# VHH binders against q9y6x5: the designs that were tried, part 55

Target 1, 379 residues: q9y6x5
Amino acid sequence: LPPKLLLVSFDGFRADYLKNYEFPHLQNFIKEGVLVEHVKNVFITKTFPNHYSIVTGLYEESHGIVANSMYDAVTKKHFSDSNDKDPFWWNEAVPIWVTNQLQENRSSAAAMWPGTDVPIHDTISSYFMNYNSSVSFEERLNNITMWLNNSNPPVTFATLYWEEPDASGHKYGPEDKENMSRVLKKIDDLIGDLVQRLKMLGLWENLNVIITSDHGMTQCSQDRLINLDSCIDHSYYTLIDLSPVAAILPKINRTEVYNKLKNCSPHMNVYLKEDIPNRFYYQHNDRIQPIILVADEGWTIVLNESSQKLGDHGYDNSLPSMHPFLAAHGPAFHKGYKHSTINIVDIYPMMCHILGLKPHPNNGTFGHTKCLLVDQWCI

## First folded at step 23 (VHH)

Design um17
Fold by ESMFold2, last read:
Structure um17 (fold): chain B 379 residues (1-379), chain A 121 residues (1-121)
Amino acid sequence: as target 1 above (379 residues)
Amino acid sequence: EVQLVESGGGVVQPGRSLRLSCAASGFTFSRYAMHWVRQAPGKGLEWIGNIYEDDETYYNPSLKSLVTISRDDSTNTLYLQMNSLRAEDTAIYYCARHIWGEARTSKFDYWGKGTLVTVSS
């Protein structure tokens, strides 16, 4: 029978939550499988870019989903969570579910992973749910498990996405132990439900399951605001994205806009596109705007308004607070193994290996994940 | 004080058209994308569409042929034109202000109180 893989994301699950909170169900999952303690994600450390990096193995500049908010000056197209379905945005890469279902006798299923309700290269996931945040985790899980059990051709790759702990992390901040304990307990219960459902349906022993996330969360404060309107008149630029990485499209001379911004705050770095640090791999795409503003950890860029967020993400991908974890269980994975770190782009070639797929050109390194896999030498 | 005030709701007959307005104040309206969202009785929120500061519009595919969103930056007013109204279009209609860079969690930072549209004979 062909190997099967379920990829699960709990949005905004910071790696050190595992050390600072109790997760009886997730810890049992890890004990019988593998853990990567820190996954170094891609810059910017935002939801759509990092979810697409997981499934393409590409840096954001290479897959073209460079932010949750984008603008293309040539076509005048806008991208946001509300209007994310134009294949134009997604077609600079081929995600693993497209490659998978184009194989003989294979199909792909999706419960709300970003991009899975879009016909990318004229190919939409074989079974999918249109994104709707009102749909419960239970309903998402029911659809995924039904498709894994009952589809012809068989579903060999499936994705499952959940919005927590990101939503609560923004609301309370990661340092609010009381509220985050309650939120994270609910997430651990969902993981318990996931495992129990897979066991009851006879899927658990032969399905590879990856539980991961796209980014972490850092504490914010009303005392750490950068008021952009204090530094530059809003008429001089179009704002494409705001915080913590603002994307600035100048309406006047770019150098004049840069000069007005460069000393706006000691807690913000201002980059001309050509000066963005090479380590970000965030330069070679037309969707990256001419000027970006990168706030320091815990600082929020605002437009002469207060912020209600107590937690945020999107910061420099070298920050441990921005890093998620990865746990995995199944026939492909060792039992009881802990690994220090991988890059988020390494997940794609590992998944391709598990599924027997030829990876597209990508930025991942298969060697970084060999120690997780039973069929590889750990060198 | 950011404020959004919808108006133009009421009882209308099936097949008729209706235009809703949203008066915005307390912020620079012309720099923000704006949204229309509705909630039918006993149902969840349904996104209708948006309009960006450059007048580019995007619509829920299920509603695209029935609605038109426009804006007048000189009066800080957002509009929703609805055509060929059906009983299932009965809902509270809200305007909402866009949040840059959010995904899958918070989509809007300010909402109006809504205006009720009832489509019945």
Scores: ipSAE 0.833, ipTM 0.928, lowest interface PAE 0.7, mean pLDDT 94
Fold by ESMFold2, last read:
Structure um17 (fold): chain B 379 residues (1-379), chain A 121 residues (1-121)
Amino acid sequence: as target 1 above (379 residues)
Amino acid sequence: EVQLVESGGGVVQPGRSLRLSCAASGFTFSRYAMHWVRQAPGKGLEWIGNIYEDDETYYNPSLKSLVTISRDDSTNTLYLQMNSLRAEDTAIYYCARHIWGEARTSKFDYWGKGTLVTVSS
């Protein structure tokens, strides 16, 4: 019977929510499996880039999804959530579901993980749902479990994506205990439903399940705004992305644009592309613009307007508030083991190991995840 | 304040064409991507398409052959041209302002009040 893996993401699930809120169902899942308390994600700490890093093992500069908003000056192509289906954007890497379903006697299934409804390298997930936020978690789960149980060739890798707690984290902010407690209780109930559905269908004992997220969330405030229009006339640049990492395409001399921005706020770092800190691994792709602006945690870059967000993400990936968690359960994983941290790019080689796949070249380190796995020597 | 005001709705016969307008004010229209979205009675929101500041357009594949989005930055106006209208195109049509850098969350920070299009004999 081939090994099977279900990868689940709850978008924007900050690692320390586990310590600060009640999760009876998730905590039971962790107790019978493994936990990585903090996953160090990739810069920038945004949804599309980090979901693609999980499934490719690559830094953003290497897989080409460098932000949720991108522009390619050579082809004049735009990328956004509304316009994310052109394979051009995704083809700089090979995600795990493509590698998996090209193996003999294997299929992949997807319920709305970013990129799974795109024909990447002319290959789309064998079973998939087009992205539609109105589709309930139950319907996504029903499709995934049906495909896991009833497909020929068998589905051996499946993904499931859910938009919360990210959407509510933006709306309320992570410090709104009343609203976030309600939201996180609903998510815990969904995790309970997931586990119970897998048990009822006879999948639970032999399916490996990873529950993780792409990033966390930090509190924002109207007292922490950086007004970009106060520092530079909008005619001097094209804005490709705004906050908290702005992407600036100069229309005039790049050094002149940099000098106008350098002292705009003590709460914002301004980088020429070649001066972006090496620890970000965020330099070697044409989709990274000539100047980026990186706001300090909890600061919002605005265009002479108020901000409607009370929470945000995208900040420096060294910030604990940007870090998600990873929990896993199944025959490949220990029971009751807690691990401090891994890098998000380490998830890919671990998943390839579980599935018996040869990983493509990547930035992950299999050794970082060995202690999670029953068949590996933890040293 | 940011305002978006749609106009040009009304009753049209099946097979006809209609052009909707969205008048924008309170922001620098020429720097923003703009969207059209519709909601049929009792249905969810359906994205129609968008236009970027450089006039590059993207469309919902199911509507691609039926619609054209354009803009006039000199008048701060967004347009939706709809052709070969069908009864199923009966909806409230909204224009909306793009938010940079969002994914799988609210994509628009400002909406118009909408304009009703009714396709009937």
Scores: ipSAE 0.813, ipTM 0.922, lowest interface PAE 0.9, mean pLDDT 94
Fold by ESMFold2, fold request of step 25:
Structure um17 (fold): chain B 379 residues (1-379), chain A 121 residues (1-121)
Amino acid sequence: as target 1 above (379 residues)
Amino acid sequence: EVQLVESGGGVVQPGRSLRLSCAASGFTFSRYAMHWVRQAPGKGLEWIGNIYEDDETYYNPSLKSLVTISRDDSTNTLYLQMNSLRAEDTAIYYCARHIWGEARTSKFDYWGKGTLVTVSS
């Protein structure tokens, strides 16, 4: 019976939601397994980059998905959520589902994890759903469990992605207790449904399940706007990404563009690419633009307009508001163990260990996750 | 105030072509990627394609051979050319403004009110 793993992401699930809201089903999942209270994610703290970091163990500069919005000047290729299918963007790394299904007698299944509907290195997930936000959690779960139960070669690695609480976090902001309580209650019910379905299908006792997220969410306000158009003529640059980390491709001398931006707001740091703080690990990829602008937490970069968002993410990855959690249950994991923190890149080598896969070179440290695992000596 | 106004819809016969327009105002049109989206009766939203400020285009693979998106920055106008129209192309067609850096959540910050295209005999 080969080891099996289901990786689940609830997008934008801030770590401290666990302390500030009630999650009877998730707390029962945690009680029977392990919790990592804070996962330090990668900069920028955006959806596509962090989901790819989880499954590659790499910093964004190393896996090449450096933002949700990217541009390559040589090929004139654009990347966005709407046009994310070109393998060009994804081929700088090998995600775990590719490594897994290339092993003897193994396959991979995916319900909408970013990248799983792309033929990365000419290899697409063995079973997958094309991304469609209108597909219910129940349908995603039904497909995943059917594939886990009925596939030859057997599905040993599966992923499941859900858009909440990120979508509601943007809409309401994390401080809207009334609306976020309703949203988070629904998510907890989905976790209950997940566990119940796995039990009913006889999968629960022999399947390892990780429930995690890519980033958190911080409160925004119309009182905290940075208007770029007040600081620089838009004809001097091409905007590749806007908020909270703007990516600036100069059309005129780069130093001139930098000088026009450096005093734009005391609530925004302006970096030449070579001056981006080393702790971000965000320099060594051609997709990172010559100038980036990093707003302070809760500030929004705009183009002479109001903002429609009440919550956002993408900020400095040292901010606790940007950190998700990780919970796990299954035969590989201890029961009732809580751990304070890991790096998001550490999840990949842990998953490779559970599945018996040789990890590709990566930025994770297996030793950081050893205490979660029953087969490892925890010091 | 950002405004997007679609026009050019109406009743057309199967097999014919139709060009939709989207008039943009209240923002610097030339710096934004723009999208076309449609909603057939009783169905969800279907992305048709987009065009970036440098005229690079991307299309829904299921529609790629049937549509062409173009823009005229001098008149702040987005276009959708549709060819060989079929009954299933009956929908409300919307233009929408690109939002940078979003994924798997809100895709567009401003929408037009839509223009109805009905493909029937």
Scores: ipSAE 0.833, ipTM 0.929, lowest interface PAE 0.7, mean pLDDT 94

Design um17
Fold by OpenDDE, look of step 24:
Structure um17 (fold): chain B 379 residues (1-379), chain A 121 residues (1-121)
Amino acid sequence: as target 1 above (379 residues)
Amino acid sequence: EVQLVESGGGVVQPGRSLRLSCAASGFTFSRYAMHWVRQAPGKGLEWIGNIYEDDETYYNPSLKSLVTISRDDSTNTLYLQMNSLRAEDTAIYYCARHIWGEARTSKFDYWGKGTLVTVSS
């Protein structure tokens, strides 16, 4: 039987939630599979960029989704969650579902994973759901499992996306144990539902399942605000993205804008595009604006206003609070194996291996995930 | 205090046109992208479209042919022109202020109270 893979993302599931909260269903999933405790994601640590990195194996500068909010100065186009349907933004890379679907006797399915409801390189998944936050997890799960079970040609790769615990993390902050406990319990229950559904359909033993996330969450506070309006007049620049990584498009001389911002706060680093640290792999794309501002962990950049968020993400990808986890189960994976860390871009070559796909050039290292796989040597 | 106030709603016959307005106050309107959304009875929120600071507009593909969004920064007003209205366009219409950098959730930080549009014969 051709290998099948379901990739599941719970948005904003910080890695250390596994240590601080109880997850009976997820722990059972892990017990019968593998766990990577920390996944180093890509900078910036936001939803669209990291989800696209998972399925392309590329840093943000390479796949072109460099933020949740983007602007292209040449075409004058804007990108946001509300207007993400233009293939222009996604076509700088080839996501795995496209690669998979272009193979003979294979098809892909998607339930609201970023980019899956857009034709990329003139290819869209045979089965997909348009993004709608009002659609329940159950409905998404039912659709994805139905497609995995009954499609012709068979669905061999599927994605499933859920907005929690990210939304709640923003609302309550990750340090709110009472509310986050409730939220995370619901997530665990959903994992239980997923496993149960797969078992009921007879898919559990033959389906490879990866449960992961795109980023973590850090605690924010009204006492940790950086007000840009106190440093520079708004008429001197256009804001393309705000917090915790602001993207600045100068309306006046770039150097003047930089000089006004460079000492705005001791809790914010200001970079000209060419001076962005190499470790971020966040320089070589025209969609990265001339100036970026990077707030320290837990600090929020604002425009002379308060922030309603008690948690946020997007910070330095070396911060543990920004890191998600990865768990996996299925024929391709060991049972009861735990691994400390991988890079988020390493997931792509692993998935390609599992599915027997030739990977596009990518930034991942297959060697980092060999110990997770039963058909590989682990030294 | 940030405030958004929608107006222009009411009862209209099918095939007619309607123009909604959103009056913004309490912030520098010209530096924000703005959105229109609607909620029909018994349905979830539906995104209609948005307009950026540079007047670039984006629309829900299902509604693109029927709506036009514009703005007047001198009066801090957002507009939604709707043409060829149908019964299914009956909804409460909201204007909302854009928030940068969000995805999937919390896409707007401020909302109006909405204005009801009823399309009926």
Scores: ipSAE 0.860, ipTM 0.935, lowest interface PAE 0.6, mean pLDDT 96
Fold by OpenDDE, fold request of step 25:
Structure um17 (fold): chain B 379 residues (1-379), chain A 121 residues (1-121)
Amino acid sequence: as target 1 above (379 residues)
Amino acid sequence: EVQLVESGGGVVQPGRSLRLSCAASGFTFSRYAMHWVRQAPGKGLEWIGNIYEDDETYYNPSLKSLVTISRDDSTNTLYLQMNSLRAEDTAIYYCARHIWGEARTSKFDYWGKGTLVTVSS
């Protein structure tokens, strides 16, 4: 039988939550599998870009999902959570579910993972749910497990997405111990439900399961604000994305806009597109705007009339607060092994290996994950 | 203070048209994308569509043929034109202000109080 893999994402699960809170179900999952304590994600550290990096193995500049909010100046198209279903935005890469779907005697399934309800390269998952935040985890889990168990051709790759603890992190901030304890307990309970469901269906022993996230969360404050309106008039530019990485489309000379912004705050770096640091791998795409602003950790870029969150993400991908974790269980993985760090793009070649798929060209390094796998040498 | 005030709702017969308005104040309206959403009795929030600062529009595919969103920046007003109304279009309709960079969380930072539209024979 072909190997099967379920990829699960809990959005915004910061890596150090595992050290600071109790997760009895997740710890049991880890005990019988593997843990990567820190996953270095891609810049910018946002939801759509990082989820697409997980399933493509590409930096954002390469797969073309460069933010949650995008604008293409040539076609005049906008991208956001409300309008994310145009294949135009996704077709610069081939996600793993498409690769899997095109194989003989295989199919893919998805419960609300970004991009899975879009025909990419004229291929859409055999089974998928349109995104709807009102749909419970239980219903998502029921659909995924039904498809894994009863599909023909068999589902060999599936994704499951859940919005927490990201939404709560934004609302309460990651330093709110009372509220975040409650939220994270619910997440652990959901992991318990997942494991129980798989055991009940007889899938647990043969299914490879990866539980991961796209980014962490940092504490924000009303005392750490950068007001763009204090530095530049709104008539001089179009705002494509705001915080903590602002994307600026000048309406006047780019140099003039840059000069107005370059000294706006000591807690914000201002880059012309060609001067974006190479380590971000965030330069070589037309969807990246001419000027980007990058706030320091915990600082929020605001407008005069903008709202305030208590937690946010999207900052420098070298910051530990932005890093998620990865746990895995199944025939492909060792038991009781912990690893320090991998890059988020490394997940793709690993998943391809597990599924016996030939990976598309990618930025991941398979060697970084060899110690997690039973069939590989770990030196 | 940011304020959004919807108007134009009421009781209409099936097949009729209705135009809703949203009056915005307390912020620079012209630089924000704006959304329409609705909530029918016993149902969750449904996204109708949005309009960007450059007048580009996007719609819920299920409603696209029945609605048109427009804006007048000179009067800080957002509009929702609805045609061929059906009983299932009965709902409270809200205008909401867009927030940048959010995904799979709250898409809006401010809402109006809503205006009730009842479609009945």
Scores: ipSAE 0.908, ipTM 0.958, lowest interface PAE 0.5, mean pLDDT 96
Fold by ESMFold2, look of step 24:
Structure um17 (fold): chain B 379 residues (1-379), chain A 121 residues (1-121)
Amino acid sequence: as target 1 above (379 residues)
Amino acid sequence: EVQLVESGGGVVQPGRSLRLSCAASGFTFSRYAMHWVRQAPGKGLEWIGNIYEDDETYYNPSLKSLVTISRDDSTNTLYLQMNSLRAEDTAIYYCARHIWGEARTSKFDYWGKGTLVTVSS
């Protein structure tokens, strides 16, 4: 009888897609549960950092996954999607599935959420799938539901990750109504399949389900390129990450590199690490490089080449185009309630409350999510 | 215009070694991480490993003892050394250029057309 929670992410699901496209299945899910219309995510608005912020309640500087591409100069270690399994990168925080499965008579299950196939603090999710993009949503869902029915010890926390609409958003751009309508209809059908599967297995009434995302998507264009090579010789720095937030490791005097870059484009902000705006909470980690370049919305930093992307994310987290949504249904949640906004770091303490877990120190505020929960008084 | 051209494939006997090459042009090769990927008949893509611009390498754990990736920035060439070849190593082998900041979507922005390696007696 312990409380159970399934956390689902559809990568790159921009909040306003919900208002601008048809989602009969998701809208029915929302009608019988709760909606947060905008979730303010963390800077930089990239996949690995924001998925880890959801499950740790921490800003990127505090959990150590500061980008999808990182470099550690002391150990000479590189991090990317292709080599993301070294616990070195993940060990600066404790994600909720680790805390959950260390409780008496509890286990955790994972279908491809970033980090769940890594032994973080020597602890890997009790049941998990190694990441493989070729595995269908149906197979991911079948594994998760099988594990949720596991009786010893019971799975009380499960995660499910899907790559769309992010992949299609990059390929077509969010303004391609024809292609994005087709993509988003398919995603709504998957949500329908999820709900139907949970009902068929007798899980629906007693399982809490959160459907959310890590970030949105903005339109890009060949007319909005920032050619970095026209401003600085490539031999003066090592490039750790490129666009829309470039991470620059100087090979010569840092001030000389900064001066060559500071007037490169009116559509790009250039920050010395100590000058990164405090509102980003993106300064106090050695993995953040000495100089970062932050492109304006819809602009792409390139290395004297055209860009293949028609949509992108990673921009300033104050931009509505970068914000996802959150919907939830289950015994912990009200029915038919809509809330305007929360911070993405607020999701972690809410999940800890639902599961009866003591949260680790974090940046979330439980009070921001009280109105979603039946056991809390809402003003 | 970015171009990647694999070579060195062919029919080889089991137990032998083979070195594949990838000739790169149209970009500053020395600043990019580069990858090897293969596809066996009827199967999905399998990542073999990569090499960064500082020569640090990472490998698929299942292949780590059987392969070595190297690069020669003076000739813009990426290499894959394969040892003790087995029938299951029959595949089309591709080189691919790394894309920064990518996660869970497209991992590479440019691919070669591949070179076929057939391991048979």
Scores: ipSAE 0.790, ipTM 0.911, lowest interface PAE 0.9, mean pLDDT 94

